VH-VL binders against Rho GTPase-activating protein gacT (gacT). Designs and how they scored, part 18

Target 1, 189 residues: Rho GTPase-activating protein gacT (gacT), of Dictyostelium discoideum (Social amoeba) (q54nl0r163to351)
Amino acid sequence: VPLTQVPCRAGSNVPIIIEKLIDHIERTSLNSEGLFRIPGVDLTINQYIKLFDNGEDVDVSPIEPYTAAGLLKRFFRDLPVFVPQSINKRVVSLFIDEEGKKKPVDMEILSNLRVLVHQLPTVHFEVMQELTNLLGKLMSRSDQNKMTISNIAICLVPTLNCVPAIVTYSIQMHDFFYNEVFPQHHLYY
Short names: E, the ipSAE of ESMFold2; O, the ipSAE of OpenDDE; V2, 0.75 times the mean of E and O plus 0.25 times the DockQ between their complexes.

## First folded at step 4 (VH-VL)

Design ua18 (framework fv_utomilumab)
Fold by ESMFold2-Fast, scan of step 4:
Structure ua18 (fold): chain C 189 residues (1-189), chain A 124 residues (1-124), chain B 108 residues (1-108)
Amino acid sequence: as target 1 above (189 residues)
Amino acid sequence: EVQLVQSGAEVKKPGESLRISCKGSGYSFTSYWISWVRQMPGKGLEWMGKIYPGDSDTNYSPSFQGQVTISADKSISTAYLQWSSLKASDTAMYYCARTYEDFGSGYLYYFDYWGQGTLVTVSS
Amino acid sequence: SYELTQPPSVSVSPGQTASITCSGDKLGDYYAHWYQQKPGQSPVLVIYQDSKRPSGIPERFSGSNSGNTATLTISGTQAMDEADYYCQAWDESTYGVVFGGGTKLTVL
């Protein structure tokens, strides 16, 4: 199911499943060692996915940390597209020059990356904002949970199926990417 | 100045345990990964694994997972490489190296400063 | 399983340009780094991020990385440049790094 078709609350652009899981993880799980790296209970994840798919009002409060993280990870893995291929291609071209070499990263490249992040469809943009906000809080507690930016990237970038720079810079420079006044663009293809 | 100083050469018998060390100075030890790299006599460089001393997080190469243990003691700015039971095939030069990480991509790792190496000889 | 392939040896006359290649699938999509190792000594970083030179490394050392091949170039090669050279990149299969097999540069 496309991300834009996943149920949201009235007036919200963030799917209920993401809203509930992020809130639960932020409140209960951020000090858990290896969160998103250590697998949750797959049978329990499957059961909760069915409850959400049936449109039920799911109580996530009993879900233990690794299973809650695993459930959120499963949701993203199963999306047909989170970051459109057109945006991924444009991000690669920001960092790779005409000869195929990586460009030195400076504020001009990061400003252009910000423009591309803001070209995500509204639902995708707000989901990326909420996810990377959570991941920034996880990273800030890496002395407890062992989840450095590298460990977060290794665990989640393959799941999100996007260029690493989108996620890692969103985490590390969250205010720059999400808290300045910048028009959103609804551009798919 | 940044410096990594490794422990002296070791001569051991198969089956013996061993721990070698790498002491960092001249920088914030807890802010950089330390990698261990093996070089067998006449052969190339092999990355074994790395540790982040700030939180003791470790990553191992699959070839070395279960063969060695990497640890660190941040109170004395020292990283360790340990074998529970040495084999003759462990005979090699072992280097520690400060590992730079770029937080933008998550994929940028390189070794900017290297220790002098510890020669480990395992023979009967 | 990701492999970086280097020629085992390269020979060059003093004052000429040496070119050492490092080949890997889509290597140009990642950063390549280069290390010099002289007999009995530790490796020394000579090029990082494809083309950047650390402080203290002579400007005759340069690098490039495009497509499947990274190249270390030493212009005006001197006898003191004789060494083994290793390339290094990110290895997705290990979530760490991979080294090339090394190239022995002979200056004669």
Scores: ipSAE 0.006, ipTM 0.506, lowest interface PAE 12.1, mean pLDDT 86

Design ua19 (from u06 with heavy chain T98R Y99G D101Y F102L; framework fv_utomilumab)
Fold by ESMFold2-Fast, scan of step 4:
Structure ua19 (fold): chain C 189 residues (1-189), chain A 123 residues (1-123), chain B 108 residues (1-108)
Amino acid sequence: as target 1 above (189 residues)
Amino acid sequence: EVQLVQSGAEVKKPGESLRISCKGSGYSFTSYWISWVRQMPGKGLEWMGKIYPGDSDTNYSPSFQGQVTISADKSISTAYLQWSSLKASDTAMYYCARGEYLGSGYLYYFDYWGQGTLVTVSS
Amino acid sequence: SYELTQPPSVSVSPGQTASITCSGDKLGDYYAHWYQQKPGQSPVLVIYQDSKRPSGIPERFSGSNSGNTATLTISGTQAMDEADYYCQAWDESTYGVVFGGGTKLTVL
């Protein structure tokens, strides 16, 4: 099912399944070692998918950390498109020059990346914002959970089917991409 | 070394059932999509559908939805393509191919292919 | 539904440049991938993500993709390059994969 066709609450652009799972994970699971890396219980994930597909008001509170993370991963993996290929192609061109060499990353490149992130359809943009906000909180607890930015990227970028830079910079510089703050500078611009 | 090894050629009559296989080796079988591709004699490539062996999630081309069943057994790293009742029009070479989903702009290309299984359906 | 159109055949002399086109509405907004298939053999990936070559594919193979057209270019074409070539892209209408009809490259 396309992301824009997944049920949302009135006045919201974030699907109910994402809202419930992110809230639950943020409250209960951020200190779990290897979250998103360690697999959950497939049978349980399948059962919860069926409940959401039937339009039921699903209680996610009994879901164990690894299974909740696994359910969220399954949702994104099964999306037909999360980041349009046109955006992915433009991001690659931003970081790779005409000779195929990596360009030095500076604020001009990151500002252009931000413009491309803001070209995502509204639902996709707000879902990316909420997901990368959660992942930033997970990263902030990497001393306990062992999920560094590299581990998060390895586990989730393939699932999200997009250029890694979109996800990794959104996580590391979340305010810059979603709240117009330049985190590499001491002054607000 | 990454390999996809398919089952041998089949000769069947219309109305018979058939299941062909594709065994992966040399990589994490549950981490990659497996697609099935049909090629009728003298014709081009047609994508039939795909499966993610980690949880048996499937996606079919509309032309093949309800015509075939794709499944996988991750304990033996094998994907399957099955017909409940073959037709003469099912005569074709069938390939399995490993799909790419690494999220680095590499979306749904096929880096490794099986050798193909020839299915002949005639009276 | 979304279709990729290729010329049925292209002929070149040995050592000349072959160009095989693949046309689709706004194809340049998607990644195009290319496969080579020789008689009795499985397809082999020769170009992925518009212009990237897998390990083992000769440097004379290159690709581009812009507007409505993706192009596979084979410079210094050799007899061994004689094959059918298929382009492939993402089909948003079915959330799956679409192949072009294939181009038979003849090297005479």
Scores: ipSAE 0.015, ipTM 0.607, lowest interface PAE 8.2, mean pLDDT 87

Design ua20 (framework fv_utomilumab; at its last look DockQ between E and O 0.56; V2 from the best seeds 0.00; counts 0 for: pae O 9.5 > 2)
Fold by ESMFold2, look of step 5:
Structure ua20 (fold): chain C 189 residues (1-189), chain A 121 residues (1-121), chain B 108 residues (1-108)
Amino acid sequence: as target 1 above (189 residues)
Amino acid sequence: EVQLVQSGAEVKKPGESLRISCKGSGYSFTSYWISWVRQMPGKGLEWMGKIYPGDSDTNYSPSFQGQVTISADKSISTAYLQWSSLKASDTAMYYCARDYGSGYLYYFDYWGQGTLVTVSS
Amino acid sequence: SYELTQPPSVSVSPGQTASITCSGDKLGDYYAHWYQQKPGQSPVLVIYQDSKRPSGIPERFSGSNSGNTATLTISGTQAMDEADYYCQAWDESTYGVVFGGGTKLTVL
C-alpha cells in the first residue's frame, strides 16, 4: 500500500500505525539495548500487521520493545516507496563527484540536502520528520541502549531504502532540517 | 561466495502442477529479496515477482499476479516458484536472482543458473 | 506502465567503441543497471547505479545516464563481448522492476 493511502486521523499527515508506534516506543523503549537491531517476535508482528490492515483500532500498549521496533521497521520495509528513487539519486550527486569520489561535506552541501528532504511529498516528509525525531532521542541515550548513529544507520537505512545521509543528518541536525525556516522549506497545504 | 542454485530442468504436460526451487548460500538469505525472472524462448527478460524470505512478504508483477505462487522456506535458505496448473505458454527459462535493492538499490547482483520448464501437450 | 527501449542490435569491429542506448521517460531520474547475457548462460551484472562496475568486470565497460537515455559503452570491444545486453530500471508506477527489450551486440 502506498504511504499516502495508509489511514490517518482527520487533519493529520502521519499514518495512525506510525503515530501509535512512535509514541509507544518513545514512552517505553528508548533505553532498550539494541533497539531496532534485536529482532522482535515475528508471530506477534504478523498478528499486529493483520489488525492494522483490517482497519482496527489497535492497542499497542502490550507490545514489548523489540517487537514494537520490529513492527515499525516492517511497516517501512513493506512500503512500495518511502523515499522516491529520484530524490535518492539527487542526494547522491550532492556527496559524490562525477568520478564517484566523495566530496568534502560543508554547509552548502547540507543546505542542498535540506532542500531535497523538503521536496518529499507531504506525508513522506512528516513521517520522516517524526521518525528521525524519535531516532535522535534514541541516539541521545546511546550510553544505555548502545544505539549510536552508526548502529542506527546500519539497522534503519536499508529498511528505509534511502541514501544514508538523508537519515543520518536528519537525526544529527534535526532542528536545521525540520525546525529552521528557509526559502525552500516544505509548503504545508 | 554467494551462490543461487536452482532445481533441474522439468518436462511437464498441461494441467500438471510444478514447484521449482532456488537455494541461496554464502550470504544472509533472510536479508535480501529474491526475484524470479522469466525468459521465454528467444525473448527478453521479464520480472515476475519477489519475496523477502525473512517474513515471506511477496510482491508480484501485475502480469503474473494470480498465475504463480512465490514462497520461501528460510530454514533451508530456499525460495520457490509454483504453478497449480501449467500451460504450454509457461514453457520458458526461469531464473532466480538476488535483489540487492534494500538500500535504494533495485538491481540483481547474483543470478541462479536457470531452470528450463518445458510444457508440451 | 514504464517502458525501456533499446536498439535490437549493434555491430562493431574489434577494437572499436560500442554504444548501447536505453531510453525511457525521465530515465535520468532513476538508476539504470546493465546485464550481459551470453547464449545458454545466466545474465551477469556489468554496470549498476548508472556507471558503477562490479568487481571482475573489465574497465572497458562504462555507463552513463542523463535525461531520457542511459548508455552502456564498451571501449576496445573484444570478440568475447558479443552477447545480449539488457538495461533495467525501477518502475515506481507498478512498484516493480522493468527490463529493456535487449540489444544483441555483434563483433565482426
Scores: ipSAE 0.032, ipTM 0.643, lowest interface PAE 8.0, mean pLDDT 87
Fold by OpenDDE, look of step 5:
Structure ua20 (fold): chain C 189 residues (1-189), chain A 121 residues (1-121), chain B 108 residues (1-108)
Amino acid sequence: as target 1 above (189 residues)
Amino acid sequence: EVQLVQSGAEVKKPGESLRISCKGSGYSFTSYWISWVRQMPGKGLEWMGKIYPGDSDTNYSPSFQGQVTISADKSISTAYLQWSSLKASDTAMYYCARDYGSGYLYYFDYWGQGTLVTVSS
Amino acid sequence: SYELTQPPSVSVSPGQTASITCSGDKLGDYYAHWYQQKPGQSPVLVIYQDSKRPSGIPERFSGSNSGNTATLTISGTQAMDEADYYCQAWDESTYGVVFGGGTKLTVL
């Protein structure tokens, strides 16, 4: 089912299942070592997927950390697309010069990346914002949970099927990407 | 080393049932979608459908919806393609392939050796 | 349904550059992937995500995607490159994948 067809709460464009899981993980699972890396219980994940698919009011409170993370990953895995390919392609082009060599990352490149992230469909953008906010909180506790930005990227980039820079910089520079005033002019508008 | 090994060639008559198999090895079988692709004699590749062995989630091409059944047994890392009643027009080479990525980034990085199915009176 | 169009055949002399095109609506916005199939063999991925080359694929194989056309290029074509080539992309209308009709490359 496309992301835009998943039920949302009043006043939010983020699907209910994502909001519930993000809230639950944030409250209960941020200190769990290897979160999103250690697999949860597949049977339980399947059961909850069915409940959500049936439109049931699902209580996620009893879900243990790794299963909750697994369920969230499963949701993204099952999406037809999360980041449009056109965005992925354009993002790649930001980081290479005319000769195809990698460019040093500077604020100009990151500003252009921000523009591209804001070109995501509305629901996708808001989901990315909430997801990367969660992952930022997870990363901030890497001393306990061992989920460094690299480890998070290893787990989530394949799941989201996007260019790593979209996820990693959204996490590391979350305020810049989502909370600061957007400039009026950019190269890739 | 990633490998997909398919069952042997089949010779059948119209109306008979058939199930062919694809066994994966060298990777986490439950972590990748497996697709089935048809190639009729002298023709091109046709995507039939896919299955995620981890939870047996399936997706079919509209052209093959209701015509075949795709299943998997993750305990033995095997995917299946089956017909309840074969037709002469089902004569073709059938490939299984490991699917990489999702959505716009979706491609097939490893293929089975193919199973030739011949249906004739 | 979404369709990808390839020329039925392309011929080149050994050492020359072969170009095989794949056209579809908005294909420039999508990734194209390419497969090589030799007689009696399974397809082999030779280019993915427009221009990326899998390990083991010769450097003479390259890919590009511009406008609504993806192109597979084989520089310094060799006799062993004679095969059928298929492009593949995502089909939004069916939430599946679509293959091109295939191109027979003949090395004269």
Scores: ipSAE 0.012, ipTM 0.579, lowest interface PAE 9.5, mean pLDDT 90
Fold by ESMFold2-Fast, scan of step 4:
Structure ua20 (fold): chain C 189 residues (1-189), chain A 121 residues (1-121), chain B 108 residues (1-108)
Amino acid sequence: as target 1 above (189 residues)
Amino acid sequence: EVQLVQSGAEVKKPGESLRISCKGSGYSFTSYWISWVRQMPGKGLEWMGKIYPGDSDTNYSPSFQGQVTISADKSISTAYLQWSSLKASDTAMYYCARDYGSGYLYYFDYWGQGTLVTVSS
Amino acid sequence: SYELTQPPSVSVSPGQTASITCSGDKLGDYYAHWYQQKPGQSPVLVIYQDSKRPSGIPERFSGSNSGNTATLTISGTQAMDEADYYCQAWDESTYGVVFGGGTKLTVL
């Protein structure tokens, strides 16, 4: 199912399943070692997917940490498109020159990445914002949970089907990418 | 070396069931998608769908959704394409292909040798 | 649905440059990939991500993709390059891959 067709609450652009799982994980799971890396219980994940697919009002409060994280990962992996290929292709061009060599990362490149992130469809943008906000909180507790930015990238980027820089910079510089007070206009490549 | 080895040619009648296979070797089978591609006689390539063997997650082309079942058995590094009831219009060469692992790139780096399926009365 | 259009045939003399086009709405915003298929054989990836060559593919194969058109270019074309060539891209409308109709390259 396309992200824009997943049920949201009235007045919200974030799917109910994402809203409930992110809130639950943030409240209960951020100190769990290897969260998003260690698998949850597949049978339980499958059961909860069916409940959400049937449009039921799902109580996520009994879901243990690794299963809740696994359910969220399954949701993103099953999306047909989270970040459009056109955005991914443009992001690669920011970091790789025409000769195939990596460019030094500076604020101009990051500002252009910000512009591309803001070109995501509204629902996709707000979902990326909520997800990377959660992941930044997870990263801030890496002493307890062992989920450094590298570990987060390794276990989640393949699931999100996007260029790693989109996720890693959104996590590390969240206010820069998602704070509306910051100027939205910058130079393009 | 990466290899995809497909099952042999099949000759079937309309209404019969069939399952063909694609066995991967020389790489981590659970780390790459396997796509199925149809080529009708004298025609071009048509993408049917794909499976991630690590968890059996599937995606189908709208034209093939409900017409075929794609599955995999990771214990023997084998993906399957199955019909419950064949039609004459299913006559084609069927290829499996390794779908290169970055989900936004969508290209096929290695292909099986193909399985010819002939459905006639 | 999204369609990639290729000329059905292209002819070139040995040693000359062959150019095979693939047209689709805003194709340059997406990656184009190219496959070579000889009679009785499986397709072989010859160009991926617009312009990259897999190991073992000769340097005479190159690709580009801009605007609405991706192009496969074969310089110094040889008899062994005679084959059907298919372009392929991502179809955002169906969330799957789409192939062009194929181009038969004849080298005479």
Scores: ipSAE 0.607, ipTM 0.837, lowest interface PAE 1.9, mean pLDDT 90
ESMFold2 (binder alone), look of step 5: mean pLDDT 93; pTM 0.951

Design ua25 (from u06 with heavy chain K50R N59D; framework fv_utomilumab; at its last look DockQ between E and O 0.70; V2 from the best seeds 0.00; counts 0 for: pae O 9.5 > 2)
Fold by ESMFold2-Fast, scan of step 4:
Structure ua25 (fold): chain C 189 residues (1-189), chain A 123 residues (1-123), chain B 108 residues (1-108)
Amino acid sequence: as target 1 above (189 residues)
Amino acid sequence: EVQLVQSGAEVKKPGESLRISCKGSGYSFTSYWISWVRQMPGKGLEWMGRIYPGDSDTDYSPSFQGQVTISADKSISTAYLQWSSLKASDTAMYYCATYEDFGSGYLYYFDYWGQGTLVTVSS
Amino acid sequence: SYELTQPPSVSVSPGQTASITCSGDKLGDYYAHWYQQKPGQSPVLVIYQDSKRPSGIPERFSGSNSGNTATLTISGTQAMDEADYYCQAWDESTYGVVFGGGTKLTVL
């Protein structure tokens, strides 16, 4: 099912399944070692997918951390498109030159990446914002959970089917990409 | 080395059922999509659909939706293409194909192809 | 539905440059990939991501993609390059892969 057709609450652009799982994971699971890397219980994931597909008001509170993360990963993997190929192609051109060499990363490149992230369809943009906000909180607890930015990228980029830079910079510079103040505010104050 | 090995040639009559296979080796079978591609005699390549063997998620071309079933058995690293009732117009070479490129799922190209399975449907 | 158009045939003399085009609406916004198929054989990837060559593909193969047209270029064309060539792209409206109709390259 396309992301834009997944049920949302009135006035929201974030699917109910994402909202519930992100809230649950943030409250209960951020200290779990290897979250998103260690597999959840497939049978339980399949059961919860059926409940959401049936339009049930799903209680996610009993879901164990690895299974909740696994359910969220399954949701993204099954999306037809999360980041359009046209946006992915333009992101590659920001970071790789005509000879195929990586460009030095500076604020101009990151500002252009921000423009491309803002060109995502509204639902996709808000979902990326919520997901990378959660992942930033997970990264901030890497001493406990062992999920460094590298480990997060390795286990999630293939699931999201997008250029790694979109995800890694959204995590590391979340305020810059989604609140548009940091680091400019930090440079002047 | 990545290798896709397909089942042998089939000769069938209209109305019969058929299942052909594609066995993957030399890579993580559950981590990459496998596509099926049809080539009618003397004609070009047509993408039929794909499966992600790790969770059996499938996508079909609109032309093939409801005409075929794609499935996989991850315990034996094998993908399947199945018809419930064959037609003469199903006569074709069928290829399975995959890609092995970490973090490049948005590119949708095929760097590895099976040898093909010839299916002939005639009276 | 989204369609990629290729000329059905292209002829070139040995040593000359062959050019095979693939046209689709706004194709340059997406990646084009190219496959070579010889009689009785499976397709072989010769160009991916518009212009990149897989390991083992001769340097005389190159590609480009802009506007509505992707182009496969074979410089110093040899008899062994005689084959059918197919372009391929992604169709986001159907969430699927689309192939061009194919071009038979003849080296005379």
Scores: ipSAE 0.660, ipTM 0.856, lowest interface PAE 1.5, mean pLDDT 90
Fold by OpenDDE, look of step 5:
Structure ua25 (fold): chain C 189 residues (1-189), chain A 123 residues (1-123), chain B 108 residues (1-108)
Amino acid sequence: as target 1 above (189 residues)
Amino acid sequence: EVQLVQSGAEVKKPGESLRISCKGSGYSFTSYWISWVRQMPGKGLEWMGRIYPGDSDTDYSPSFQGQVTISADKSISTAYLQWSSLKASDTAMYYCATYEDFGSGYLYYFDYWGQGTLVTVSS
Amino acid sequence: SYELTQPPSVSVSPGQTASITCSGDKLGDYYAHWYQQKPGQSPVLVIYQDSKRPSGIPERFSGSNSGNTATLTISGTQAMDEADYYCQAWDESTYGVVFGGGTKLTVL
């Protein structure tokens, strides 16, 4: 099911399942070692997917950390598209020069990346914002949970089916991407 | 080295059941989708469906939904394609395919293919 | 369903440049991938992500994607390049991929 067709709460564009799981994980699971790396219980994940698909008011509070993370990953993995490939293509182009070689990352490149992230469909943008906020909190506790930015990228980049830079910089520079004033004159051609 | 090894050729009659296999090695079998691709004699490639061995989640092409069953046994790194009742029109070469990109999985291309399994269904 | 259209056949003389097109709605917004298949063999990836070439694929193979058309280009075509070529892209509507109809490249 496309992201835009998933039920949302009143006043929010983020699907209910994502909000519930993010909230639950933030409350209960941030200190869990290997969160998003260690698989949860497949049967339980399938059961909850069915409940959400049926539009039931699902209580996620009983879900243990790894299963909750697995359920969240499963949701994204099952999306037909989260980041449009047109955006992925353009992001890749930011990091290479005219000869196709990797460019040193600077604030100009990151500013252009921010513009592209803000070109995501509204629902996708808001979901990315909340997800990367959660992952930032997870990363901040890497001493405990061992989920470094590299480990997070290994798990989530394939799941989200996007260019790594979109996820990693959204996590590491979350305020820059989502909380600072967006320059109106900043355009990407 | 990544390898996909498929089961041998099959000769069947209409109405018979069949399951063919694809064994993966040299990569994290549970971390990547495995697809099945049909190629009828003298025809093009047709995507049938895919399975994620990690949790056995499956997607089917609309043309093959309900016509075949895709499954996997991750304990032996093997994916399966099966028919409950074969038809003559099922005669084709069947390929399994996957991709290995640990940096990103958004490309959805197949850089590794099995050698193919020829299925012949005739009276 | 999403469809990718290829010419059924393309002919080229040895040493000349062959171009095989693949067209689809909004294909310019998607990545195109190309496969070579010779008789009795499995498909082989020759171009991925529009223009990237896998290791082991000759430099004479190149790709582009714009204006809803992806193009596989073979410069200095050789006899060994005679094969069927398939384009492939993601299909958002089916949670899967779609292949083009295939193009038979004949080297005269």
Scores: ipSAE 0.007, ipTM 0.554, lowest interface PAE 9.5, mean pLDDT 89
Fold by ESMFold2, look of step 5:
Structure ua25 (fold): chain C 189 residues (1-189), chain A 123 residues (1-123), chain B 108 residues (1-108)
Amino acid sequence: as target 1 above (189 residues)
Amino acid sequence: EVQLVQSGAEVKKPGESLRISCKGSGYSFTSYWISWVRQMPGKGLEWMGRIYPGDSDTDYSPSFQGQVTISADKSISTAYLQWSSLKASDTAMYYCATYEDFGSGYLYYFDYWGQGTLVTVSS
Amino acid sequence: SYELTQPPSVSVSPGQTASITCSGDKLGDYYAHWYQQKPGQSPVLVIYQDSKRPSGIPERFSGSNSGNTATLTISGTQAMDEADYYCQAWDESTYGVVFGGGTKLTVL
């Protein structure tokens, strides 16, 4: 199912399943060693997916950390698209010159990357904002959970199916990407 | 050095079962999708499906859904393609292929291919 | 439903430039990748992400993707370039890989 068709609460652009899982993980799981790397229980993940697909009011509070993270990953993996390929291609062109060589990263490149992130469709943009906010909190506790930016990228970037820079800079520079105002800020239409 | 080594050629009769294998080495087998690709005699490449060995999640091309089973045994770094009942039309070359580069799943291109397994189904 | 169309064959004389096209609705929104397959061999990646060459692929191979058409270009074509060539894209809407029908390049 396209992300724009996943049920949201009235007045929200973030799917209910995402809101519940992020809130649950943030409150219960940020100190779990290897979160997102260690697999959850597939049978339980499948059961919860069925409940959400049936439109039920699902209580996620019993879900153990690794299964909650696994369910969140499964949600993104099952999307037909999270970051449109047209955005991915334009992001790649920021980092690679016309001969295919990597450019040195500077604030001009990062500012242009921010513009492209803000061109995501509204639901995709808000989901990315919420996800990378959670992942930033996870990274900040890497002394306990062992989830550095490198480990997070290894576990999540393939699942999200996007250019790594979109996710990694969104995590490390979250305020710059989502809280600072600039001329090309996302227009909610 | 990334390597995909497939099982040997098979000669089968219609109605028989068959499982062919693809063993990966030189990379983190559980962290990358591995795909199966069919090539009928004299025809082009057809994507059949893929598996993520880390959690055994599978995706099938609509043309092959329900026709084959894709599985993996991560303890021996091996993916499988299986038929419960072969048809003469299953006669083809079968490749496994994977991508191994850090970062983005949007790069689903195949930079590593197995040598192919020829399956011949005739009565 | 998504299909990639290639010409069935292309002929070129040695030293000339060969162009192999791959057309698909919305192909410009995807990365196009190209594979070379010689008789009795596995496919070999020659172009990825529209225009990038893997290490070991000669500079005479180049690629582009604009509008609904991706193009593999071989400059100074050599006899060893005679092969079947396939384009490929990832269709995000079906989570599926799609290959073009293939183009037989003949070097006269």
Scores: ipSAE 0.025, ipTM 0.611, lowest interface PAE 8.3, mean pLDDT 85
ESMFold2 (binder alone), look of step 5: mean pLDDT 91; pTM 0.937

